VH-VL binders against q8ixk2r445to577. Designs and how they scored, part 273

Target 1, 133 residues: q8ixk2r445to577
Amino acid sequence: FFGMLQNKGLTDYCFDYNPPDENQIVGHQVILYLCHGMGQNQFFEYTSQKEIRYNTHQPEGCIAVEAGMDTLIMHLCEETAPENQKFILQEDGSLFHEQSKKCVQAARKESSDSFVPLLRDCTNSDHQKWFFK

## First folded at step 14 (VH-VL)

Design u18 (framework fv_axatilimab)
Fold by ESMFold2-Fast, scan of step 14:
Structure u18 (fold): chain C 133 residues (1-133), chain A 120 residues (1-120), chain B 107 residues (1-107)
Amino acid sequence: as target 1 above (133 residues)
Amino acid sequence: EVTLKESGPALVKPTQTLTLTCTFSGFSLSTFGMGVGWIRQPPGKALEWLAHIYWEGEKYYNPSLKNRLTISKDTSKNQVVLTMTNMDPVDTATYYCAHKLYPGRAFDIWGQGTMVTVSS
Amino acid sequence: DIQMTQSPSSLSASVGDRVTITCLASQGIKYYLAWYQQKPGKAPKLLIYGASRLQSGVPSRFSGSGSGTDYTLTISSLQPEDFATYYCQQHNSYPWTFGGGTKVEIK
C-alpha cells in the first residue's frame, strides 16, 4: 500500500511529516494535518516488513516508537525492520504496534492545535482506524 | 446546528473581575475534537485571541494577559466560562466565544458577541 | 509571538474587480492560517481554513493561497455583499494571533 494515510474517525486528516530542517529528516514527531491530496509530506508506503516509510526525501525514514513512549517518531530505516518500527495494518483499519502491543490513535498534540498519532490501548474506535487513499 | 451565545455584565468598573459565560447547543464539549475559544475586539480595532479550551480539558491563554484569565467548562450545562481580573478601561471590547471543530481547523461558528464597557 | 501583518490596511474597489489581500507572518506557520470576513456590528465569518480550504457555504469567488510566511486571500469578482473587513489568523503557535485587518471599501 502507498498514498496518504487517513484516519477514519476524523474528517480529512492524514499522516503528515514536515521536519523543520529539510537536511535532517529524522528525530521529529509525526503529526496529523488536513489532507491535501498532493502527496509530498503526506505520502507514505506500507511495506511487506510492516514498516510505514516516508519516501519524500532522502535518506528514507521509517516511523518508530521508542520503548516506553507513545509518540510516533521518524527514524532511519534499517535493512531488517526492528520491532519498534513494525505496525500491523489490520483489515478493520487498526494499526497495531507489535513491540508495545498498543494501537495507533488520533489524539491532540500537547501544546499544539494539531492532531497527532499516539499509542493507546486498543479499542474499536474509529479514531484508531486508518486507510490509504 | 451549532449555536453559541455570550452573557455577562455590560458595565464593569476598573479593578473589578469580569465573568462571561458562553452557552452553546448543537455539540458537546466532551465530544472528541471539540473546542471553544474566547476572542475580543476593542471598538475599531483588530481581533485578539484570549483563551481556548479543548474537549479533553486542556486550557491555553494569551500570555500578554498573563495571570488575569481563567477559562473553564461545564459539559453538563453546555457552558464555557471566562474570568478576567483587574479590569481596566483598555479592556473595553466586544467579547466573542467561538466553536472550533478539530485542532488544525479554524473558528467556524461564532456567538453574536457581548459588549463590555469598563469605566468609572 | 508570531506577528501577522496584513496589506493593505484598506482598499477601494468596484463590483466585478479582482481583490487580493496579503498576510505576512513573522515566521513560518505551515499552512495554519484562516481568513475571516467581518461586517459592521457583526461577528466574524470563517471563509478559509488551512490556508486554502473553502468553508462550507462560502462562495467560490473566495480563494486562499500561500505557504511559509506569505499568504493571500483573493476575491475573483467582487460583489456588493463583499464590502467588509477581512482578517487573517495564525494558529501554528500559541498565542494565536490575528492580522490588523483589511477594509474593503466601495470605490
Scores: ipSAE 0.728, ipTM 0.893, lowest interface PAE 1.0, mean pLDDT 91

Design u19 (framework fv_axatilimab)
Fold by ESMFold2-Fast, scan of step 14:
Structure u19 (fold): chain C 133 residues (1-133), chain A 120 residues (1-120), chain B 107 residues (1-107)
Amino acid sequence: as target 1 above (133 residues)
Amino acid sequence: EVTLKESGPALVKPTQTLTLTCTFSGFSLSTFGMGVGWIRQPPGKALEWLAHIYWENEKYYNPSLKNRLTISKDTSKNQVVLTMTNMDPVDTATYYCAHKLYPGRAFDIWGQGTMVTVSS
Amino acid sequence: DIQMTQSPSSLSASVGDRVTITCLASQGIKYYLAWYQQKPGKAPKLLIYGASRLQSGVPSRFSGSGSGTDYTLTISSLQPEDFATYYCQQHNSYPWTFGGGTKVEIK
């Protein structure tokens, strides 16, 4: 299923990916920004392969977390989803990154006035709960 | 209801240190997302951002003034303090503190401002 | 530092006029843009955040638009209480910077 991926604990903040140009969607950090309801840079798809896919631009991107890191970075989707691109959307709204055993949490981006999704130890905080709208 | 109020000396001599206190109510600066900043405005001129402190105690300063500025918070007193060293007549301005609800939002509630004049 | 240039620096208008104020950033600011209204002797009042979001309690005649480096504040039908100085502010990058202000004066 698909839509705007919103945080339960933050009023009106959605996953947001605004690449520097339409021909390169790789290598930049996913952020959280005010939900605009228009899709585009905030439109994501959760796939049967446990990917969070960004297909507004070509080529399609998939959110990944590199080993030892806590930031969500846009990578190219692969024919078979690698482990670092797999997130389990649990019934309670948690996004569990299976490779790291951590959950996606809203946090402040270092050196900026923005929120970002980061991997943190799993808790029952609303800041770790996500839903598609 | 969020309110903020600035306090400090109205007159400062050149080379002295200025200490301003922002006393607030209606929120706690330990609450996830909250922040308080300081902005100044010289008479007849534009607004200039000075410093900001976030709920997790991370601090940011205007680089042009960084070596002169210190921002701190006392959550038990609901206060944010700005200290500025080596005052100069050019620092004469109205100084404001302001609340920010979350990163990505704007300064939604401002104090009334306190006028600081730097002269001999 | 990101420079914020407001145009015009001042304008004269009559009640009922449509007023447009432009804010130009020296680099892209990704919608991290706010607009403030300031009346003489008073603290600034937030009008718009996130480039286009109306602050609670602000009349709907105020609207914000724009993207990248170009942002606009529009007052669709100027009222007597709208004569003030307006400031834009970017907070995409430190240091946060304000425009020079646009004074909206009675014609």
Scores: ipSAE 0.715, ipTM 0.896, lowest interface PAE 1.1, mean pLDDT 92

Design u2 (framework fv_axatilimab)
Fold by ESMFold2-Fast, scan of step 14:
Structure u2 (fold): chain C 133 residues (1-133), chain A 120 residues (1-120), chain B 107 residues (1-107)
Amino acid sequence: as target 1 above (133 residues)
Amino acid sequence: EVTLKESGPALVKPTQTLTLTCTFSGFSLSSFGMGVGWIRQPPGKALEWLAHIYWEDEKYYNPSLKNRLTISKDTSKNQVVLTMTNMDPVDTATYYCAHKLYPGRAFDIWGQGTMVTVSS
Amino acid sequence: DIQMTQSPSSLSASVGDRVTITCLASQGIKYYLAWYQQKPGKAPKLLIYGASRLQSGVPSRFSGSGSGTDYTLTISSLQPEDFATYYCQQHNSYPWTFGGGTKVEIK
């Protein structure tokens, strides 16, 4: 699976990573923005090690969730995926974060007119369902 | 279809409080992603954003007017209310309420606007 | 506050002309930009959102482009009904701010 990672419940919103400094690709939060269909900052790969890789950049970035947090942050990928970087993409489209036992859900970003993916208790909501396009 | 309509007094005296009501149909402001904002336009001047309320009852105000503004919603009545204290002649403007679907999008449906004149 | 500067403040053009209106932000706004059309005595009408996305029902002669701080609205072939004032708006940061407007007058 690779491509633009879209939300089932939101018309035309994709995972988006566009850090302020292109020479510093880690440490910033992943957001959701209108899908543009051009790849680039919205191009991700789901790997056999259950990683969500931002694979348009070198070194490769992997989405992670810090302990006790609910935000998705870009980290450097490792040779063996650490637990905080593992997401199970289930057949119903849910993204289950193994370490926290929570699901990725679309939500509004604090103090912003932006959507953001956050960890929430798992429900059968379409806002917790994702697919590659 | 989404519709909005502003209502309130056409004439306000200096120092009085203005209360404007936005009555809408075609959506619920408790529905995920919905929002309503207030924008004003003095005669012959540019648009100025005043306040916005999101479906989860989060509220944002223009800092230049923050201590004068209050925005609230009544989801059972399909209304959003804006209150502005200590009115001044410079606040004379057409006041609009507008619908916004989802963060990241723009004000897609606007009310017709209500003209408020501040004079003694 | 993010300042939005529109250029020109007014212009006159003939039917069939290509018209461009520029909106410059005082800092990067990451495509959180919309364009509105306002006719005399009427509420604004949304034309473009997300810097380049055409709102449903808006004629294809309207298009938006740009990135960072520099955004443009283009009307590929001006029609008589396009007489209006056009406004850009950023919503990347609070307070949300509008440009000063560009008045398009048909010669």
Scores: ipSAE 0.745, ipTM 0.898, lowest interface PAE 0.9, mean pLDDT 91

Design u20 (framework fv_axatilimab)
Fold by ESMFold2-Fast, scan of step 14:
Structure u20 (fold): chain C 133 residues (1-133), chain A 120 residues (1-120), chain B 107 residues (1-107)
Amino acid sequence: as target 1 above (133 residues)
Amino acid sequence: EVTLKESGPALVKPTQTLTLTCTFSGFSLSTFGMGVGWIRQPPGKALEWLAHIYWEDDKYYNPSLKNRLTISKDTSKNQVVLTMTNMDPVDTATYYCAHKLYPGRAFDIWGQGTMVTVSS
Amino acid sequence: DIQMTQSPSSLSASVGDRVTITCLASQGIKYYLAWYQQKPGKAPKLLIYGASRLQSGVPSRFSGSGSGTDYTLTISSLQPEDFATYYCQQHNSYPWTFGGGTKVEIK
């Protein structure tokens, strides 16, 4: 799968990565923003290793969740995917982070008028369901 | 259909506290993604954002007025209340409450506004 | 605070004219920009959100564009009902701020 990763419960919101510095693509939080259909900062690839890759720029970035955290941040991809970078896209659209046993959910970003994907206890909410467009 | 309506005193004396109530219908402020803000407009001047409350009960204030403002919600009554202390004649304005669907979008439905005049 | 400088402050145009209004932000606002229309004595009405997204029910003659710090609202063919003051608003960071407004007078 590859394309724009969209939330089922939110009309027209996509995974979005737009770091402040184009020369430093690592270390910032992934957000959700209005889908624009142009690829670029909203183009992601779901790999056979269960990674969500941001490969629009070099070096390639991979979404990760650090131990004890609930935010999705951009890290450098490894040759063999580490456990903190593995997300299981289930048949119902849930995006399950196996290491934490939590699901990716749309939520509001602290101190911002933005949605952001966060790890939360798994539910049947459409705000925890995702698909590639 | 989403509707909002402001209510409160039309006249306030200097140093008094202003309390405005926004009563709404067509949505619940406990529903994911919902928010209500307050905006004011002095006669003949531009719009000024005052405060915003999200469905999670997170509150944000204009820092130029933060020490004077309090925003709260009563989800069972479908109301949002704004309180502003120490009123001054320069605070004379039309006060609006407005609905916002989802972070990242804009104020899509506005109340009619309530005119507040501050004079002795 | 992010300051929104709106220009021009006022303009007069004929029905059928193309009108452009600009907003300049004091720092990047990442498309977190909305445009509102306000008629005399009325509350503002949302026209555009996300810098370029037309609000449901708004005529297609209205369009928004821009990126970074520079944004524009265009009315492709001005109609009599477009007599109003137009405001831009950023909501990328708190406090949210509005431009000073542009008064459009139709003759």
Scores: ipSAE 0.758, ipTM 0.902, lowest interface PAE 0.9, mean pLDDT 92

Design u21 (framework fv_axatilimab)
Fold by ESMFold2-Fast, scan of step 14:
Order: structure tokens, then C-alpha cells, then sequence
Structure u21 (fold): chain C 133 residues (1-133), chain A 120 residues (1-120), chain B 107 residues (1-107)
């Protein structure tokens, strides 16, 4: 799958990666913003290794969650996906981070007027359900 | 059907504290995604954002005025209150409260505004 | 703080004219940009949010475009009810800031 990764519970919000410094593509948090339909900073690929890849720039970025954290951060992709970069997109739309046993949920970002994907206990909430457009 | 209405004193003396109340209907400020902000406009001047409160009770203030501003909500009364201390004649303005549906969107519904004059 | 500069500060136009108003941010605001219309004695009315999205109920003659630091509001075929002051607002970072306004006056 590839495309714009949207939240079922939020009308027209997509995974968005637009770091302040284009020369340092990794290390920043993934956010949710109004879907613009143009790809680029909102274009992601879900791979057979259960990665969510950001293909807009080289080297490719992969979404990861560090141990004990709940934020989705952009890291460098590796030849063999490490466990902290694996997300299971389930049939019901849940995005399950197996290493933490938690689900990705839409929440408000404290530092800006935006939503952000965070790891939370899994529920049946539409705010935890995602699909590629 | 969202509506908001500002209320408070029309005249405030220098050094006094201003308290404005925004009473609204058509939404609850406990509902996911909802927020209410305060914006002011001095006569003939541009708009200036003052403060914002989100549904989970997180509060944000214009840093230029942060030491003077307090925003709070009373969900049971459908009200948001703004308090501004140490009023000065330059604070004379029309004060608006406005609804915002979701983070990332804009102020979609505004109250009519209440004129506050600061004079001796 | 992010400074929002609008140009022009005022313009004169006739009914049927195409009007363009520009908003320049002092740093990139990543499409966190809204446009408001304000008539004398009235509260502002939201026209555009997310830089290019038309608010429900707003006539299609209004459109927004832009990216990075440069944003534009266009009114195709100006109508009598469009004579007003227009403001842009960024909300990419706190504090949220408004432009100085552009007054569209009858010629």
C-alpha cells in the first residue's frame, strides 16, 4: 500500500512529515494535518516488512517509536526492519505497534495547532483507525 | 448551529482588571476537537489573538500579554472566561470570542464582539 | 513571533474586477493560513482555511493559494458585497498572528 495515510475518526487529516530543516530529515515527530492530495510530505508507503516509509527524500525515512516513548519519530530505514519500526495495519484499520503492544491514535499536539499520532492502549475508537487514500 | 456571545463591562478604569464572558450554544467544550479563542481589535487597527482554550482544558496565551491573561472554561454553563489585569487606555478595543472546530482549522464562528473602553 | 505582512494595505476596485491580496510570512507556515473578511462594525467572517480550502457557504469567487511563506487570496469578479477589509492569519506556531489587513474600496 502507498498513498496518504488518513484517520477514520478525523475528517480529512493525514499523516504529515514536514521537518523544520530539510537537510536533517530524521529525528522529528510525525504530525497530522489537513489532507492536500498532492502527496510529497503526506506520501507514505506500507511495506511487506511492516514499515511505514517516507519516500519523498533520500535516504528513505521509516517511522519508529523508541522504547518507553509514545511519539512517532522519523528514523533512517535499515536493510532489515528493527522491531521499533514495525506496525501491523490490521483488517479493522488499527495500526498496531507490536513491540509496545499499543495502537496509533490521533491526539492533539501540545506545541502547535495540530493533531499528532501517539501510541495509546488499543480501543475500538475510530481515532485509532487508519487507511491509505 | 453554533452561536457565541461576549459580555462584560463597556467601561474600565486604568489599572483595573477586565473580565469577559463568552456564552455559547451548539457545541460542548468537552467534545473532542472543540476550542474557543479570544481575539481583540482596537478601533481602526488589526486583529490580535489573545488566548485559546481546547476541549481537554489546555490553555495558550499570547506571550506579549501572558502575565496579564487568564482563560478558563465552565463546561456546565457553556462559558469561557477571559481575565486581563492592569488595563491601560491602549487596551481599548472590541473583544471577540470565536469557535474553532479542530486543531489545524480556523476560527469559523465569531461572536458579535463587545466594545471595551479604558478611560479615567 | 511570525510576522504577517499583507499587500497592498488598500486598493480601489470596481464591480467585476479580479482582486488579488498577498500575505507574506516571516518564516514558513506550512499551509496553516486562514483568510477572513470584515465589514465595518461587524465581526470577521472565515473565508479560507488551510491556505486553499473554501469555508462552507462562502461564494466560489473566493480562492486561496500559496505555500511556504507566500499566500494569496483572489476574488474573481468582485461583487458589491465584497467591499471590506481582508485579514490573513497564521496558526503554524504560537502566538497566532494576523496580517495588518487589506481594505478593498469602491473605485
Amino acid sequence: as target 1 above (133 residues)
Amino acid sequence: EVTLKESGPALVKPTQTLTLTCTFSGFSLSTFGMGVGWIRQPPGKALEWLAHIYWEDQKYYNPSLKNRLTISKDTSKNQVVLTMTNMDPVDTATYYCAHKLYPGRAFDIWGQGTMVTVSS
Amino acid sequence: DIQMTQSPSSLSASVGDRVTITCLASQGIKYYLAWYQQKPGKAPKLLIYGASRLQSGVPSRFSGSGSGTDYTLTISSLQPEDFATYYCQQHNSYPWTFGGGTKVEIK
Scores: ipSAE 0.620, ipTM 0.873, lowest interface PAE 1.4, mean pLDDT 91

Design u22 (framework fv_axatilimab)
Fold by ESMFold2-Fast, scan of step 14:
Structure u22 (fold): chain C 133 residues (1-133), chain A 120 residues (1-120), chain B 107 residues (1-107)
Amino acid sequence: as target 1 above (133 residues)
Amino acid sequence: EVTLKESGPALVKPTQTLTLTCTFSGFSLSTFGMGVGWIRQPPGKALEWLAHIYWEDTKYYNPSLKNRLTISKDTSKNQVVLTMTNMDPVDTATYYCAHKLYPGRAFDIWGQGTMVTVSS
Amino acid sequence: DIQMTQSPSSLSASVGDRVTITCLASQGIKYYLAWYQQKPGKAPKLLIYGASRLQSGVPSRFSGSGSGTDYTLTISSLQPEDFATYYCQQHNSYPWTFGGGTKVEIK
């Protein structure tokens, strides 16, 4: 799967990675923003290693969640995906982070007028359902 | 469908506290993604954002008003209330409340505005 | 605070004209920009959100573009009902701030 990763419960919101400095491509939080259909900062690939890969830039970035945290951060991809970078895209659209046993959910970013994907206890909420378009 | 209406006093004396109520219909402020903000406009001047409250009850204020503002919601009454202390003639303005569908979007539906004059 | 500078502060135009209004932010706002139209004695009306997304019910002659710090509202063919004051607003950072407004006058 590849393309724009959209939330089922939000009208027209996509995974988006737009770091403040183009020379600092990793280390920042992934957000959700209005889908624009032009790829680039909203183009992601779901790989056979269960990675959500951001490959429109070099070096390639992979979404990760640090132990004990709930935010999705862009890290460098590795030849063998570490456990903190593995997400299971289930048939119902859930993105299950196996290491934490939590699901990716749309939520409001603290101190910002933005949505962000965060790890939360798994529910059957449409805000935890994702699909590629 | 979505409508908002401001209410409060038309005349306030210097040093008094202003209380404005925004009464709305067509949405609930307990619904995921909803928010209501307050914006003012002095006669002939630009718009100024004052405060915002989100569905999960987080509140944000314009720091230039030095903690004079309090925003609160009563979800069961479909109301948002703004309180502003120590009114001054420079605070004379039309005060608007406005709906915002989601973080990342904009104020899509506005109340008609209520004019507040601060004079002795 | 992020300062929003609109240019021009006013302009005179005729029906059928192409009108362009610019909004410059003092720092990058990542497309968290909206455009509003306000007629005398009335509340503002949302035209554009997310820098380029047309609000439902707004005529297609209105369009928004831009990125980073530099954003533009264009009216491709001005109509009589378009004479109004236009405001941009950023909401990337608190406090949210508006531009000074651009008055589009008949002439």
Scores: ipSAE 0.716, ipTM 0.900, lowest interface PAE 1.1, mean pLDDT 92

Design u23 (framework fv_axatilimab)
Fold by ESMFold2-Fast, scan of step 14:
Structure u23 (fold): chain C 133 residues (1-133), chain A 120 residues (1-120), chain B 107 residues (1-107)
Amino acid sequence: as target 1 above (133 residues)
Amino acid sequence: EVTLKESGPALVKPTQTLTLTCTFSGFSLSTFGMGVGWIRQPPGKALEWLAHIYWEDHKYYNPSLKNRLTISKDTSKNQVVLTMTNMDPVDTATYYCAHKLYPGRAFDIWGQGTMVTVSS
Amino acid sequence: DIQMTQSPSSLSASVGDRVTITCLASQGIKYYLAWYQQKPGKAPKLLIYGASRLQSGVPSRFSGSGSGTDYTLTISSLQPEDFATYYCQQHNSYPWTFGGGTKVEIK
């Protein structure tokens, strides 16, 4: 699967990563922004190793959640995916983070007028349901 | 149909406290993604954002006026209230409340505005 | 605070003209930009959000473009009802700020 990763409960909001410099692709938080349908900074690949990859060029960016945190941060992809970079896209649309046993949920970012994906206890909310478009 | 309407005094004396009420219909401030803000415009001048309240009851204020402003909501009454202390003649303006659907979008529906004159 | 500079502050144009208004932010605002139209004595009306997205019910002659710090509102064929003052607004960071406005006058 690849494409724009969209939230079922927030129609027209997609995973979005806009790093300050394309040569510095790591260390920043993934956000949710209005889907533009152009790919680019909203294009992600879901791999057979349960990674969500940002770039198709090397080095590739992979979404991770550090231990004890709830924010999704861009890290460099590794040859063998570490546990903090593994997400299960379930049949019901949930994105389950195996290491923390939590689900990715759309939420408001306190510091700005934006939505962000955060780890939360799993529920049957449409704000925790995702699909590639 | 979403509608908003501002109400409050038309004349305020210097040093008094202004209280404005925004009464709305067509949406609930308990609904995920909803928000209401206050914007003012002095006669012949540009728009100035004052405060915003989101559905989860988080509040944001313009720092230049933060020590004077309080925003609150009463979801059961479909109202948002703005209070501004220590009114001064330079605060004379038309005050608007406006609806905003979702963070990342803009103020899509505005009230008609209420003119507040500050004079002795 | 992010300063929003609009240019020109005023312009005169004829019906049918192509009008462009620019908005310059003092720092990058990542497409968190809206355009509003305000007619004398009326509340502002949203025209464009997300820098380039036309609000429902707004005529297609209005369009927005830009990125980073530099944004433009274009009216492709000015109509009599377009006489108004136009404002840009950034909401990338608090406090949210508006431009000084551009008054479009009919020649």
Scores: ipSAE 0.718, ipTM 0.897, lowest interface PAE 1.0, mean pLDDT 91

Design u24 (framework fv_axatilimab)
Fold by ESMFold2-Fast, scan of step 14:
Structure u24 (fold): chain C 133 residues (1-133), chain A 120 residues (1-120), chain B 107 residues (1-107)
Amino acid sequence: as target 1 above (133 residues)
Amino acid sequence: EVTLKESGPALVKPTQTLTLTCTFSGFSLSTFGMGVGWIRQPPGKALEWLAHIYWEDETYYNPSLKNRLTISKDTSKNQVVLTMTNMDPVDTATYYCAHKLYPGRAFDIWGQGTMVTVSS
Amino acid sequence: DIQMTQSPSSLSASVGDRVTITCLASQGIKYYLAWYQQKPGKAPKLLIYGASRLQSGVPSRFSGSGSGTDYTLTISSLQPEDFATYYCQQHNSYPWTFGGGTKVEIK
C-alpha cells in the first residue's frame, strides 16, 4: 500500500506532513489537509513492518506515538520498527496502534485551522477509517 | 441551503459596546466540522478577520483586538453573537458573518453584511 | 502576522483575455489559501480554496495554483460578469489575513 492516506469520514482529507523547517524533518506533528496531490507532503507508504513511512526525504521518516501521548509525530525510521511506530491497518479501515491499544481518529487541531490524526478509544466511526488512494 | 444574516445597531457612540447577532439556517453548530466567523471591511478598505467559533465551542480571536472581542453561540437559536467593547470611529465598517464547513476550508457562504457607523 | 501582498492592485482587460492575479505571503502558508470575488456593495464570494480547489458552482475558467509563498488566480477567458475585486486569504496561522485586493476592469 502506498499513496495518499485518506479519511473515510472526512471526505477529501489526507495525511499530510509539511514541517515548518525543511532542514528538520523529524519531531513535528502529522496533520490532515485537503487531498491535493501536489508536492511530496501527502505521499506515504504502509510497510510489511506495519510502519507508515514518509519516503520523500532521506533519511526516511516514520510516524510514531510517544508513550502517554496521543499525537502522531514524525520520527526517523529504523531497520527494525520499534513498537511505537507500528500501526495495524485492519480490514474495516481502522488504523490500530498496537502499543497503546488505541485507534487513529480524525480530530480538530488545537491552535490551527487543520484536522489532525489523534489516538482515541476505538469505535466504528468513519472518522477512524482510513484507506490509501 | 445555508443562509446567514447579521443584525445589530447601525449607529454606535464612541466608548460603547457593539453586539452583533448572526442568525443562520441550513446547518447546526453542533454538527461535526461546522464553524462561523466574523469579518469586517471598512469603507474602501480590505477585509479583516475578527473571530471564529467551531462546533466544539473553541474560539479564536484576532490578537490585535482580542481584549475587546467575545464570540459565543446559542445552538438552540441557531445564532452566533459577537461583542466588541470600547468602540472607536476607526471601527466603522461593514460586519459580515460567514459559514465555514471544516478546518482547512474557507468561508463559503457569507451574510449580506451590516453597516456599523461609530460617531458621536 | 502573515502579510498578503496582491499584484497588480488593478488591471484592465478585454473579454476573452487570460487574466492572472498574484498573491505573495510573507512566509510559507502550505496551500492554506483561498480566493474571493467581491462585486460593489456585495459580500465576498468564495472561488477557490486549498490554493487550487474550485468551489461548487464556480465556472471552470477560474483556477488557482502555487506553493510556498507564491500563489496565482487565473481567469482563462474573461467574461463581462467577472468585473470585480479579487482577494486572497491565508488561513495557515492566526490571525487569518487577506490581501489588499485586485480590481479587474473590463475594457
Scores: ipSAE 0.535, ipTM 0.855, lowest interface PAE 2.1, mean pLDDT 90

